# Ledger of designs, part 13: VH-VL binders against q9uuj3r425to622

Target 1, 198 residues: q9uuj3r425to622
Amino acid sequence: SSLTEDNLIVSLVPKILAYLLDAYSYERDEEVLSCVWTTEVPLKDAFDLKSVLRKTDNVESVLNACVEKYTLSSITCSLRLCLLEFPDSLIRSSFYDYFKAIYTTYTDFEDLDHRLYSIKKCLLHLHSTPLHILEEIIRHLSAYAISIRMKDGQIRHLAKIISPCVLRPPDDLNIIPVEDTHPTLLVIDLINEFENLF

## First folded at step 20 (VH-VL)

Design dd4
Fold by ESMFold2, look of step 20:
Structure dd4 (fold): chain C 198 residues (1-198), chain A 123 residues (1-123), chain B 106 residues (1-106)
Amino acid sequence: as target 1 above (198 residues)
Amino acid sequence: QVQLVQSGAEVKKPGESLKVSCKASGYTFTDYYMHWVRQAPGQGLEWMGIINPSGGLRSYAQKFQGRVTMTRDTSTSTVYMELSSLRSEDTAVYYCARDLEEYDRSGPYFDYWGQGTLVTVSS
Amino acid sequence: SYVLTQPSSVSVAPGQTATISCGGHNIGSYSVHWYQQRPGQSPVLVIYKDSERPSGIPERFSGSNSGNTATLTISGTQAMDEADYYCQVWDYRYVVFGGGTKLTVL
């Protein structure tokens, strides 16, 4: 069942991202466009859309038919819900404490090369499916951030929202401790250094 | 008072790399994205890419993917553009140009440009 | 990738009105910016957001954008207006320039 959902996620991600890319060109409201990935939506709307998307072979036609009901933020929220239900985060949870140590030790600009080395080592150990999904999402977010020339605070907020999809504690933890900022910091580096890392 | 001062003219051989600097002054360096634009002799303006000097986020025109690298040094308020595997058609004047302070859905327009750096690629 | 098309050259007599076109598919949905470049100099912004003029640019420079064509108009053209002119848009995450138009004042 879970394996079946993983196969659907592989098929859905690039189609949803391609739809969003095209839809950004038609969004004229600057506030809506700048918050596509960060706006809170009713969870019912995101779950409903997720359910419909998992049953279709044609993502574009479904999303076009629902455009008056569901916002772009509903689409991004639905994608994040799919990734959060994946048995592990895109970067395996066994790396959680590894990156916690990295981001508590190497905190400054001068330490960027050490952090990038750690990320590159991690990427070499990922299975092909989570690596492909991670690359496509970070490529999209990097391009999206460029398209609206995001400030650092906006990139941090985006990274915070995405971070549970990217790096979570091992399955037997209840919740990400509030004091743990390293998943957000990792995603900031993934976005900013996409050209170097992928 | 805003100034973008670029490094001097260079002569390069095919297969080498070029690296042009652009030193910013008169404004908060990290608040503005920076662009690179080149112009071959007798030809038009060609956009190469964009960098956020604060966090280093960057994106390149597809033509230059794999050959161009944009970096920055916030301690000297300087952005850099490096183009590798040079060939004669890379002979051009290279410009840096400053983006807007805040996002504008109209996209960037460039009211401040560097003076340009002539790079000649010849044997 | 989005393409902007400009005529290679436009000639005008002094005092006449020069019109420089910038063609693109549905360019009216973009904001178009225009640059003047004199020989040996960096480009100078003369029109932004289709029709707005930066301070210091003479009021004889104007712009419009509708359908598939954006237009830079220079009324009362002077010899000092002889230059290359470029249109420019932002297409998602790419800057696109037109090929440039050489304005000759005879």
Scores: ipSAE 0.829, ipTM 0.916, lowest interface PAE 0.7, mean pLDDT 89
Fold by OpenDDE, fold request of step 21:
Structure dd4 (fold): chain C 198 residues (1-198), chain A 123 residues (1-123), chain B 106 residues (1-106)
Amino acid sequence: as target 1 above (198 residues)
Amino acid sequence: QVQLVQSGAEVKKPGESLKVSCKASGYTFTDYYMHWVRQAPGQGLEWMGIINPSGGLRSYAQKFQGRVTMTRDTSTSTVYMELSSLRSEDTAVYYCARDLEEYDRSGPYFDYWGQGTLVTVSS
Amino acid sequence: SYVLTQPSSVSVAPGQTATISCGGHNIGSYSVHWYQQRPGQSPVLVIYKDSERPSGIPERFSGSNSGNTATLTISGTQAMDEADYYCQVWDYRYVVFGGGTKLTVL
């Protein structure tokens, strides 16, 4: 069951991202386009869409058919929900404290090389499936950020939104402490330094 | 007045690296994206990449991926472009160009350009 | 990759109207910008967002964009207008330049 679910997600995520990429070209409202990933949507809509997407072999067709019913933000939210249903974050939760230490120690811009080294080291230890999904997500977000020329604040917001999918605390912790910002910081580095990391 | 002043001409050998600087003045440096564009002798303009105001976010043309590095120093209002593993084909005038409004879907257009830096790669 | 196509050269007599085309698939959906580059000089923005003129650019410069062709028009062409002209668009996350057109004023 886990393998089947993994396979489904591996197939689903790239298709959704591809659809979004295409959709960006048709979106004429700049405000909408700039917040496709950060705009809040009713969770019910996202869950409903997720349910439909998980049952289809033709993601693009479904999304095209739902264009009037669901916003782009509902699609991105649905995608995040899919990722959150994984037993673990894309980067294993066992790395939670690892990155906490890294981002506590290396906080300056000049320390980027140290952070990148640590990230690369981590990526080498990830399984193929989550690594692939992570790469696709970060590739998409990096490109998206550039496409609309995001400022740092926008990137931070985006990173905050996606970070629970990328790095969650271990199960024993259950929740991300409010003071823990390293998952967000990690995603920022992933987005900013995608070309150097993947 | 907005000014972009680039470093002087350089002569390099194949396999070496070049690093061109672009010092900005006359505006808020941290409010604008910067681009690098090069032009080989007798050829057209070729886009190399973009770097955001903080220098954190960069994107390079596919042709230069793996060889180009763009950086910014906010303290000196300077943008840098480094190109490694130089080839004879990298002989060109390199320009920095300021990007206008960041939120405009019209995409970047360049209202101010550096004076250009000639880099000659020869054995 | 998105491609912009320009004629390699255009010739015009002084006082006549020069027209430089920039072709691209559905280029009308893009915002096209134009640059002038005189020999030995840096490019200068002459038209942005299809038809807008920057401050300091003469009114004889105009631009249009529709369908598959953007056009830079120079009315009453002067000797000083002899230069290379480049069109440019933003394709998602990449800047794309045309090949450039050499305008000769006869």
Scores: ipSAE 0.803, ipTM 0.907, lowest interface PAE 0.7, mean pLDDT 93

